# Ledger of designs, part 11: VHH binders against q99177

Target 1, 341 residues: q99177
Amino acid sequence: MKRGESQAPDAIFGQSRAFALSDSSVNPDVIEYLKSVRQEALRTNAISIKNHMNLQKRTRHKSSMYDDEDEGALKRHAISPSLIRLQRNVEIWVRWFNSVKATVLTNAYEFTGYEDETLDLLLLFLKNYLEDMPSKCTTVEKIISVLNQHSFPEKAEEKEENLQIDEEWAKNILVRLEKTKIDSVEDVKKVITEGDKHELVGYNQWFQYLINNEPQHTTFHEKITSKQLWVLIKYMSNTWIKEIHKKGRHYRRLQDWLFYILVHTPERVTAEYTSILRDLGKKCLELIQKKPVEAHENKITLPKEMAELNVEIPAAVENMTITELTVSVIAVNYGQKDLIE

## First folded at step 4 (VHH)

Design a12 (framework vhh_rezetamig_d1)
Fold by ESMFold2-Fast, scan of step 4:
Structure a12 (fold): chain B 341 residues (1-341), chain A 123 residues (1-123)
Amino acid sequence: as target 1 above (341 residues)
Amino acid sequence: QLQLQESGPGLVKPSETLSLTCTVSGGSISSNSYYWGWIRQPPGKGLEWIGHIYYSGRTYYNPSLENRVTISVDTSKNQFSLKLSSVTAADTAVYYCARQGYDEYTWKPFDYRGQGTLVTVSS
C-alpha cells in the first residue's frame, strides 16, 4: 500500500502549523481513555471520602471557632504570621499576576476578534479546496455555487496564502456541511463558527479531563463555556484547592489549571459570581492559616504555554504559593479586601 | 473598512523615548463601545499588552510598563499615540495598534489591528 506523495518524508514527517479548529478533547481515543480512568478515579474518591469521614468521627470535638463567621475572626484583628506575609506581598503579587494575565489574554485573543477577515479567508480556503477535488457530488457542487455567490475582499487570495490551514480542517468541515441544509453563505459561516462543543458533565468527568490534559488558552474558548468556568471555580473551592495546597496527587496539573482559571476569569462579574470567588478566597485563607507551607519549598512556576511567552518571575513572587496568589487576586481584583485586612 | 496604521521612527537610541502614532480610518475613535490600544511582540517572545485608552482619555496600562508608558488620544485627528520612555534593547519589538471592544461585564477580543511596525533599539 502506498500513500500518495512522491517523497515520503514530506508526506509522513512533514508538519504544517495549521489554523487548528479541532481539539484533542473531542478525539475518540482520548474519550475512551478518560472513560477507562473515570471508574478508577470514582473508586479513589469514594475511598478518600470514607477516610475523611472516619477521621472526622475520630475528631468530632475538634473545635472550629467561628466556622460560620470566619470573616468575623479576621475582622477582630486576629493576625497570624501567614496573614502578615499576605498583607506585605499582596500588591506586588497581584501586580505581577495582572501583567501575566494581560500578556496571556492578548496572545489568546489576537485572532479571535478578526471574525470577518478570518471567516472570509476560511471560506476562500474551503472554496479552493472543494474546487480542486477530482470528483464532486451534488452536495459539493451546491456548496461551491453558494461560495461563488459570496463577494470576497480584494487581495483575499493573497492573504489566504499567509494562513497555515490544513486540508484536514476542510475535510472535517465538509462532513458537517453534508449533514446541514446549506442555502446561503451564512449557513456555511454558521457551520464553521459553531465548532464541536461536547459538554463534560459533573465532577468526575471534569477531574479526569483536567488531570489528563494540559491547560491551553484555546480550551477556554472552545470547551470551557462561561457557565462551565464558574462550575470549575466551585470544584476548586470545594475540593481541588486543598489537594493543591497540601501537594497531593495531581497537584502540579491542578495548579496549572487554577492559574489558567484565574487568568480567564472576567474583570467584571455579577454579585452571584463575586460570592463564588469569595468562597474560594475564604477557603484559600483557611488553608494558609491552618497549614503554612515553607516558602523555599513552593517556588512558583508558570504553566508551559505561559512560560513560552518568556514572562519573567520577579524575586518578590518566586516564593509565592498558588493558594496565596488566589486569595490575593480575589481580594484585590474583585473587591474582597476585607478577607486580608 | 475600518483600518489602523502605525507610524513613527523605526530606530530609537537606548535611554530615549519611543514614540508611535496610530491613525484610524473608516471609523470614528469617538466611540463609546471601544478602547484603543497598543500591543507588541519582541523577537522570540509572545504578544505583550502595553495598554489601552478610551476616547475620553481614560487609560489602563500593563503594570510592568506603567512607570514608562503614556498613551494619549487626539479625537480631532482620529489618532492615538504611544510614548515609552527610557528604552533598552529589551524594547525592540514589532508594535501593533489595535481596537478592543467591551461590554457591561467584560473585555471583548481585539477585533482590528494595524499591520505592525518594527522598532529597533540600538545605538
Scores: ipSAE 0.000, ipTM 0.349, lowest interface PAE 11.9, mean pLDDT 73

Design a13 (framework vhh_rezetamig_d1)
Fold by ESMFold2-Fast, scan of step 4:
Structure a13 (fold): chain B 341 residues (1-341), chain A 123 residues (1-123)
Amino acid sequence: as target 1 above (341 residues)
Amino acid sequence: QLQLQESGPGLVKPSETLSLTCTVSGGSISSNSYYWGWIRQPPGKGLEWIGHIYYSGRTYYNPSLENRVTISVDTSKNQFSLKLSSVTAADTAVYYCARQGFDEYTWKPFDYRGQGTLVTVSS
């Protein structure tokens, strides 16, 4: 796969047909990796159960003392209780997360996007709104002229009343239409079907957006483009994961956003994007090691919307933290197992 | 018009294998633009993706179900099928077959689906 600089065509209208036949669209390597991790985790857990106290007291420094001097690359750190906890639970935590991800993504999509019938009703609503405007500029008159060339279906007006749209939607569409070259009804349809693609720019704008808004699956289609997703992951790595881990002022909201970011991170990623995820995983591991997990205080909470999808935290993963989940997902789902070995 | 229709037994005994077939009409399953999938909705719950298949036979399964699921395609009959082994009461759901587009990074929304078929797991 060629490393792409932008996903803008795919995010709007364009299909990346060059990648449409890729057997990595869902990334079967992730599934095979999960199977291998399960087998190794079962073996590791069996050993850990038998020797937990011995391994906990065994330091890498003691082992290296009896090893060859040529093994200078040997780890110099003791096996921490936090790392043992992570290794013991990684299989169960990632399996649960993958189930949640599948549920959320399945419910995130409509069986139909904008059907021609629904789109015709939206166009009719927009036309009526624009015609009722008390003062019309040349741009508005041009748009009305274009819409008047469209053949609306019979009974469209009686069906329009059943549509759950309001004047604010029409105002937002008009703002975008005024910025777009409109020569045909197809141009208007494109603006409607794109959703709100207004790009927030920079750390401060994104931070304010995240703390003031609850995460929803639709936000990752309408507001957060693929390009912006990776920017947010970098902000998580550099700043926000520490705020979440220490339970700072906005930790609950940022935790909810991080969970949704993980859910909406594609299964198929480039080496460059894998590197970005690895950096986040490393930061999570660092935080876990510096401040060991307190089971009662640091339990993961799920975004409000996920409760509506009947997503529950089972007893087996009840004491998991978002920091532990994040490094686990990165290690297992993105081929970074060495982070937790 | 593209139409998808599920068929198969509406009642399956616990521990047995659930078997469903989807018949595609009005279009070809041998399309390089789409995967063909199965999703289910347990009573009172949201939709759960089971898996999907490409006309070449390439499959992708929900990790939660992967050890029990087999999806197969028969391009000569314009059909694809689901087998779910070792069923329990938790597998009671309305099962839908559906068509799904894809791009280099994401799965697109399902654009066509069957009417659904209720499968009850009971003795």
Scores: ipSAE 0.000, ipTM 0.224, lowest interface PAE 17.4, mean pLDDT 73

Design a14 (framework vhh_rezetamig_d1)
Fold by ESMFold2-Fast, scan of step 4:
Structure a14 (fold): chain B 341 residues (1-341), chain A 123 residues (1-123)
Amino acid sequence: as target 1 above (341 residues)
Amino acid sequence: QLQLQESGPGLVKPSETLSLTCTVSGGSISSNSYYWGWIRQPPGKGLEWIGHIYYSGRTYYNPSLENRVTISVDTSKNQFSLKLSSVTAADTAVYYCARQGIEEYTWKPFDYRGQGTLVTVSS
């Protein structure tokens, strides 16, 4: 409890990306209520009636499609069974993915609280960890000395236990602190805030990093910058998606990274970035057409961090593969529907 | 400086009503640009949206909770409140009040929230 403390300037969810509400929750009813709320408030604020009508036009004609599927399937005997499977499921798969993405992104920032308060809590955790070390070198003693000069807010120790950090975080920060010149608490704060900012360069360094580390949301904030995200998408397109699809070496780890990449790809992108996504979508489409997927063999699984948020995989999407999801997301969310038509 | 502060009992008995108030300072709740809402985090779980209210009194609730939730606003006191009836152990959580900007068809993160208050449902 921060009774009497000033609220930090940073919003808890300030880093969350903009995305469509109707596709952003595990419970679709919650999204519908949020859209209703926004439209009510916008109308009250003299926002145009046209905007409200746009929501009403978003009707799903699922029932009509079932009666005509046989006729469509007969025409589509000229194309691959994998493409037919994709066309039948794309709307359900993308709706599920958008709900997962919204839930995951909402929860990814829950512990960040307030910027200044969060930093003080992280500093306190680090100080306690270092003081508890059984053997201390001169560098560690110097860091402890610096931290002892810092004034911690009242009740900081009570709040420390609510942070989702552990001793592995402290060990990783210590490695960086040992390589950095530390003369003040501001230097320590900078190391904590910047994380491991060493920029990995080239295919081999990124490949080794991905196979040796589990994806985490903090990695996409602290290590994978916007520029590097697009480099990784290019690597997915050029090499890794093929390895995932054929169940090659490391396919499970690369699949988890691809899922995180899709979650962290911005909703609004430039034409140049859309082209990069289109290339990935084309590669996915080529792979599923040339080697049909076996539903039970290649079905998608949620990465551990996301699964721990109790995000459920509905029966309708259990047989989806990451390759199928990837092209579906690109086609629907990034205006590339011609890829699957 | 906008500040949101939760207040209310930290312990509620099963079957009773959980009641919390959020006091807004440094800004007006009578703004057509924002919703004012409640979110909670049960121990070991993620954030759950409870509901929110517009300064006019218009309310919107999570369908999973709508039969038990009432949110009200008092513009004269610059406060809004949550009542959750028929509580069980599953309602034990840290409860946050929050502000959310109004945006067409786009999810906008909460830009301000309170410090949170732990409410334990126990006999």
Scores: ipSAE 0.000, ipTM 0.202, lowest interface PAE 14.3, mean pLDDT 71

Design a15 (framework vhh_rezetamig_d1)
Fold by ESMFold2-Fast, scan of step 4:
Structure a15 (fold): chain B 341 residues (1-341), chain A 123 residues (1-123)
Amino acid sequence: as target 1 above (341 residues)
Amino acid sequence: QLQLQESGPGLVKPSETLSLTCTVSGGSISSNSYYWGWIRQPPGKGLEWIGHIYYSGRTYYNPSLENRVTISVDTSKNQFSLKLSSVTAADTAVYYCARQGISEYTWKPFDYRGQGTLVTVSS
């Protein structure tokens, strides 16, 4: 909004702590594009509001007593209790989310890095796991022999001792190795680095996958690549956020997926992707204002995996809804504060 | 070969400042391709990102720790450091220094880290 002091930086767009538009680390072309998009959005919004108000005035000129309620509703859109609640809590909600995101991503990406150094440590962990296995079949013995041919870097054993890797990972990799022809260490590396190659296409396949599977960090490495992530965000914007907000049949599962999607959305995004996020944020605002459900009825729940990280919702952010969190994260972290100001 | 090594006191008293240094060998900190950061693991818990720094001195901190944390870089010594003030027993953890690739459009995993150093906060 334009409520900033004349001396306050970024007052026009309210971006003092969001995405820094003049940040030199960002491509200049992206900055210019974002400026043009924001100017166009502001112009379009102003024209839309004016046209809407003119339409409402014309309707009221010849309409029934229901116009009194319509006028009240229009005024509440500008100063609604839901918007006031959002403005009051956005900073606290986003700070909490950012701390959770940092914790979650640190754990996820240490496990699934798959760079040369990380890959060598994973290979060493796998070798040690297989060698310590109580019963070894011919396939396991062959895999061990292949791994023994690999030259591990100096201090690999010392670094492996400090890895935060679960034995269940090794067990799952072994299942895939047993179904693959392994003749060299490169074949083992491929199994470790190649995620699920089954490509889901279209709304129905993704919807069925999401409702039938718990979100996990490995899924965002193996199945939900950057391309699919943006497709899912569009599905959230167009359909699923409404189901979550209304507490539809699968709202808890879809809420968990949305939370993971927000966590795995990159901190730096292109102008095109910013536009996609803005659309989701606008839809969240529409839902919050059009259908203001009691907040505690729709309060956010955390995915099961968060319990292992001792992540919990503090009293200060209790009764937050995923719809409110989503628009808050988009507004603050992606330079769209005009949505809520 | 690139190597990161943590150093600093293993015991810190409550309310004091935890200070650690990471020495980088086999590669230069003065690179536009990487952030250099700190992560920790309390006993029995998962990893927590503390923050990272660019060789220019630009810093990024975990919001839950930002009022207590300071990360600095010394390119002449090929080192970067962590200071965490007003420590409590909750800050007891194994601390790791780490390297992270930079991308404008995607998250990059930490691709290299030190062995870790246990810091115990106790009187």
Scores: ipSAE 0.011, ipTM 0.406, lowest interface PAE 9.1, mean pLDDT 73

Design a16 (framework vhh_rezetamig_d1)
Fold by ESMFold2-Fast, scan of step 4:
Structure a16 (fold): chain B 341 residues (1-341), chain A 123 residues (1-123)
Amino acid sequence: as target 1 above (341 residues)
Amino acid sequence: QLQLQESGPGLVKPSETLSLTCTVSGGSISSNSYYWGWIRQPPGKGLEWIGHIYYSGRTYYNPSLENRVTISVDTSKNQFSLKLSSVTAADTAVYYCARQGIYEYTWKPFDYRGQGTLVTVSS
């Protein structure tokens, strides 16, 4: 045991407060257990990073076949400033990301106490949106007529604003309604509840979807299936990460999607999927080494939904870029630590 | 008040199937507004989403678990169940059942969750 002045893991474990569950409907003993498991997970990951750093040092040392110092060889194998920055910050950046991932997933599973009549509130919002449209085609008028046949609860109007839906949601529902035969309110309810069944195919369709839509947790359940997730990661590797890194036309929206893709990538993956992640990590490393960008100008921003969950970027990680975070997450969480050695 | 309650063995042997049931009371599973799902937290790890089911039987699974996981629903008993085959010590976790909204572009976190049940995989 070291003296009380030893370095405390408080910075790392302080970030684990973001993992904390606060819910009156859950047994306190279970909440305490989950908090202890999160603390143990964070500690285990920290030990893994330290073990990797030790292995990295040992690997470099053991690879030396000569005792004499070769200044020419040292110059040839000098680490870039970008890689040194990455190596110094990888532990803090990945700890923060893991806390955000756990916070987002925990808040996705926290209790809000909303009512079973939520569908009636969604129908009312849609009706009001359609009635307020300045130009109405015959299809829109038919949908309004169908909705007017529905008996809405007296209090539905007062709870509408609590659904966290907006004009973009209504526009997306309308697109699907225009492609569907609508004869009754039940047909409208089916369109709302079944989600978008149209499968997006190929690079151009996915690119247009991503730039025109904000990432949300529900999209990864209804639209982005497991197979589509890995397709999108390949598109990130091949084209989109370069556009994000250089601050191309759609970089902020693509950055938001990349962040959500990382959050929704499973903790356990096959060797085939690990290879896909490694390819993305290699591309990120190439970009940060060949085209370094000023960290202050290119610092990461969080998607709108995450800000609404009170997820913040602490001062300690505020100058991190999405490219640096992506390779760090891949290296540490998916056993690809050789990428950053 | 809507209540979700997990039930099933707390100890499972390696290579066997982990089987849990969630009983829903105070509300109906036959709702077109919600999915019904499972999440877990292994020791030393964060939270992991396992999968969810619609009352029609339509399922969505975590890709890392999809070859081993089966979720089913019994609307007559107001229950849904999890089966996870070929378990190892890595499947030791607290398992929760939960209710989840299903609308695209509408933020709806899980609004109700069970108390959680610890499942230990040990011989």
Scores: ipSAE 0.005, ipTM 0.168, lowest interface PAE 10.1, mean pLDDT 71

Design a17 (framework vhh_rezetamig_d1)
Fold by ESMFold2-Fast, scan of step 4:
Structure a17 (fold): chain B 341 residues (1-341), chain A 123 residues (1-123)
Amino acid sequence: as target 1 above (341 residues)
Amino acid sequence: QLQLQESGPGLVKPSETLSLTCTVSGGSISSNSYYWGWIRQPPGKGLEWIGHIYYSGRTYYNPSLENRVTISVDTSKNQFSLKLSSVTAADTAVYYCARQGIDDYTWKPFDYRGQGTLVTVSS
């Protein structure tokens, strides 16, 4: 059916097959929280109309359903301004996003993957950072001594200059190194590759982490497992996308996390995960149609780490909202184009 | 020991085609386990993925470059090549050839890279 699979949305990273991870592999506390959120939502809806919930609700439900069907049928012939705006821009927006995603992931994975190339560059960056510190404690001096015993490739210094790793990464690694017994460069390598050993469990821990921490690519390799990514997408769909769209208290931080989630969502996913993405897309479309965006009111900004990659933001993309981008990416990249028909 | 080496002209005129070849030694390009690709880094910017090829000839390109990029493979010479047409000053970059593992479920990082070759687009 497709002419030239290299032009397909999946083509950027087309080596991945559909996700195999099931909900049974997810942490029980996360599953329990999602069930409780659904139950609370149902109870809240029931409570809001409780005074009319008697046998009369059965008649109202039937009448309401008829009215909704009739009104829905009549509206099928009308295209909203928000849908027209979406249809006009979806191809340009998704093409831009796919280009950004390719650039971002190429840079992100360069420093998390292989010991032979990437790890040597990380060790060199850490060594240079520590050596440039204006005052050094005994622990820092010990770590520098250990790193000086490592043989760096001659051209590693040229490659290190082009890495998009900043001082915050080195500071975070140093905190973990201070709590670890370091006797050799292999011990340093383990701290870098293993990431933080503390697991986040449930909605409250994840929400607090997201609002208190800026998203980074390393987080998606060290802390956010494949199963946790899909749990976060469900949280986004059920709760956080609404907060982002209405510009609530933490909207800027949550918007940055959503952008990272879209970037790190795999190219090929299972039907079950496609359904999760479709639910998010439907929620985005609902929000866009209920609260349309004003021209010149919203400006797209890349998260700090991604902005440092000097990615161009075309005029056609400048006034795009994250909710519009999210439904566009889901529709085009995950075969859900009927959402924007 | 696997080694990848870029070769090709270091200067290309605007509107012309940039052509680079990667020579693979210490390993075979005819492998079911790997893609072979091109990435670039413009001065002062981050890395940009250009595309990759499977030894069968199947290609995958960055959408922002797909209308200008052709990647080909020659298994008899253990080489793969990049052609980028209609170049502009924005295509000035250090170009790297690289190997990438194939995984059914995730993006795999590039595990081997060439040293890189600077290509300047200027009249």
Scores: ipSAE 0.013, ipTM 0.499, lowest interface PAE 8.0, mean pLDDT 74

Design a18 (framework vhh_rezetamig_d1)
Fold by ESMFold2-Fast, scan of step 4:
Structure a18 (fold): chain B 341 residues (1-341), chain A 123 residues (1-123)
Amino acid sequence: as target 1 above (341 residues)
Amino acid sequence: QLQLQESGPGLVKPSETLSLTCTVSGGSISSNSYYWGWIRQPPGKGLEWIGHIYYSGRTYYNPSLENRVTISVDTSKNQFSLKLSSVTAADTAVYYCARQGIDYYTWKPFDYRGQGTLVTVSS
C-alpha cells in the first residue's frame, strides 16, 4: 500500500485522491492504509505540540532573541545575487515545472512504454524463439498457443531483425512466464512490459545504471520502487547534485535523472520524507551560494523523452539551472519556503 | 456502451472565451469512482491535461491554465463543460473530454475519451 502511494506518479493530482476516501467502491485495503497514516499523523502532531509547549516555556525568549539577532545579521549583510535571482524567479520556475510535470505524466500513462508495433515485434520474437525450442514442455506449448491467438501486423517479421534483442532476452522472459499464470496474450504483454525488476543494491550499482541508461517513465515502474526513489534522492543530496552543479563528467545524464526524480516524487509525503527533500534543498542552496550560476552557462535542458512533447520553455526559465529548479520545487511544492526567503 | 461527445464552436477569436460541452451517454456522470476531464493536443505536440471535475462540482486545474479555466458539471443533463478565457493562437488544439478512474495510490489512465474536436483560435 505504502509502496503503491510512493510509486504513484500523480503528485500533481494528489489532492483529488483524498476525495476517493468517501467512495464505498474504493479498495478496503486502501482505506485501512489511509486510516493507519492518519493515526501516525495524529500521534506525530500530539508529540510535536507537547514538545513545542515545553520548549516555549524554557526557551521562548532565547529563541526570540536569537531570531532578532539572526534577522539583524541578514539585514546588515547584502543578500547574495544568487539568492536574489532565486527569489525573483521561483514562482515562474515552479509554475513551469508543474505544467511540464502534468503534461509528462498525462502522456506517460497514455502510452504503455512500448508502442504497439514494438510490443508486437517482441511478441513475434518470443513466439519464434519458443517454437524453435528443441524440447517443449506443456507450459511452453500453452504459451505458444496463446501467442498464436494474436494477430500480428503484416510486416512485423521484416522489422523484427531491426530490433537489438537476443536469445538472452527471450530466456529471461521465459523464466518469468513459467512463474506466471498465462491465459491470454495480455498476460504475456504484462510480463514483457513489467520488466525484469532486478533489485539494484547500493551506490555503485545505481550510479552505473544511471550513467549508462537514459531515464524513461517506464523505469519508474520497472526499476525504481518507492523505497529506492528516496534512496536515489539521498544519493542526489550527498553526492550527485555536486557533480551536476560543477559540470562533472556525467552531469547531463545525472541532470536528466534528477528531473525525472522530481517529476515522479509524490506530492503528499510524510515528515520523514519532507526532511529528506529539505536536506537536498539545503544542499542545492549551499552550492548556488558557493558557486554563483552564470545565466549563459549550466542552463537546464529537457530530457529527450520530455523534449519530444514540445513543452515550451519561457524566457524566464531558459537560463534556469537544475540546482535552482530543485530547491525551488522543494521550497514551493513541499512547504520549505524558509529555505529561500 | 459508455460514450463521450464534445460539442461547441470550432472557431474562436483571440481574447474571447472558448466554450465546450461534453455529453456522456451509456453511463452516469454521478459516479463516485471517476473524474471527468478535459485534455488537449496542439498540432504537432503532446497531450496537455487541462483539468477535471468530480460529480460533486469539485475542480482541479492545470496550474499553467488555472487563471483562465472553469470546468462545470450538470448531473441532471449528464454533461460537463469547459470554459477557457482570453484565448490566443497557442490555444489552438484538438480538445478531448475524458473519464479518469480514481485510485488513491496510482495514476489511472484515461479509460474513455471523446473523438476530439478541433478548436482554432483565429481572427
Scores: ipSAE 0.013, ipTM 0.434, lowest interface PAE 8.7, mean pLDDT 73

Design a19 (framework vhh_rezetamig_d1)
Fold by ESMFold2-Fast, scan of step 4:
Structure a19 (fold): chain B 341 residues (1-341), chain A 123 residues (1-123)
Amino acid sequence: as target 1 above (341 residues)
Amino acid sequence: QLQLQESGPGLVKPSETLSLTCTVSGGSISSNSYYWGWIRQPPGKGLEWIGHIYYSGRTYYNPSLENRVTISVDTSKNQFSLKLSSVTAADTAVYYCARQGIDLYTWKPFDYRGQGTLVTVSS
């Protein structure tokens, strides 16, 4: 292997958590500052000359809003204990989250390689099911012959112990295979991977899905499309974040889903999507200020899938609530710091 | 009945290669349903996934360690092994070998784990 390729990915600051944790002399505030500087540099380089005047206008507007007299007016309102706590911890909370997100997404990408092994298991299950059929039509015989051309791993004939598939799945795949032109194993794989593309529609269907199913990284690639991600964020803002904050029914499952949603929200978003995130952040801030919850009762815990990864939970993070994390991530990672300043 | 047991030197010098073996008993490593992997826990830190292997020899590595890690499987001995090159004090950790199920749509948690072996990197 090439030594250059063996170097740690330098593309994203903080992507290597082990590297950050090994340097005890660098505090979290410095790490967050360096991330902010890098993000600003990348934003500046990406901005065309056409947008330069818009940035100047926004800067002037913000400066006018935050001049000494306007700032004095804002500070006349007493800062709540909850907001002071948030301001004190936001940088360490977001640094921790960004480290977890980078580690999780990097490992989730590697785990996408499961598709090859999972497909081999699915193909073997399908092959065995079809071969066991007492009556075979010409189409079934052709599919069996195509599957027999596939090189299965050694001892692949041993039972498929962990797959949540059954005869009904195989019957449904067969119906689709009979309607599709099958000339190779790749055609069979395509039919299997296209799956049952029934999209969930509306609040009630999504709510039932979320409370009955544990969040997983693959769900955000297979089931939750980009458009649906933003619909779920709106549901969080309008309804679910309040239930999570007050520890209502299903709060634990919804909290896990919210954590996955934050992890899978893209780093670069449009103004429209920034507005949706800002609304969620505002709702979180409102809940924190109006109905403070004792941190020891709402300690954040990582979802099961993430718990086995390199995740050190600092003391400041152990006392954090998901509502505080959510507004912190939105404020720092999506340029909405005015929410907490 | 399934048991996983780590073995290998507990002391490794800086810049050398850390080598560990996992012996699987009470079950076959030649299973199309499982990955076999390595995870570690440095003192005072959380668990870090190193990588895993399918019995066919296909490997998946933590990108942060990919350039230093090699995992191999020996189905005839029912064993799999870890080699981590160019070690430093930061590689001091308790190392665990583990089994991980393959699911239709998810990365499953580790079902079985060895007791762990402490590897100290020191001159």
Scores: ipSAE 0.000, ipTM 0.294, lowest interface PAE 11.1, mean pLDDT 73

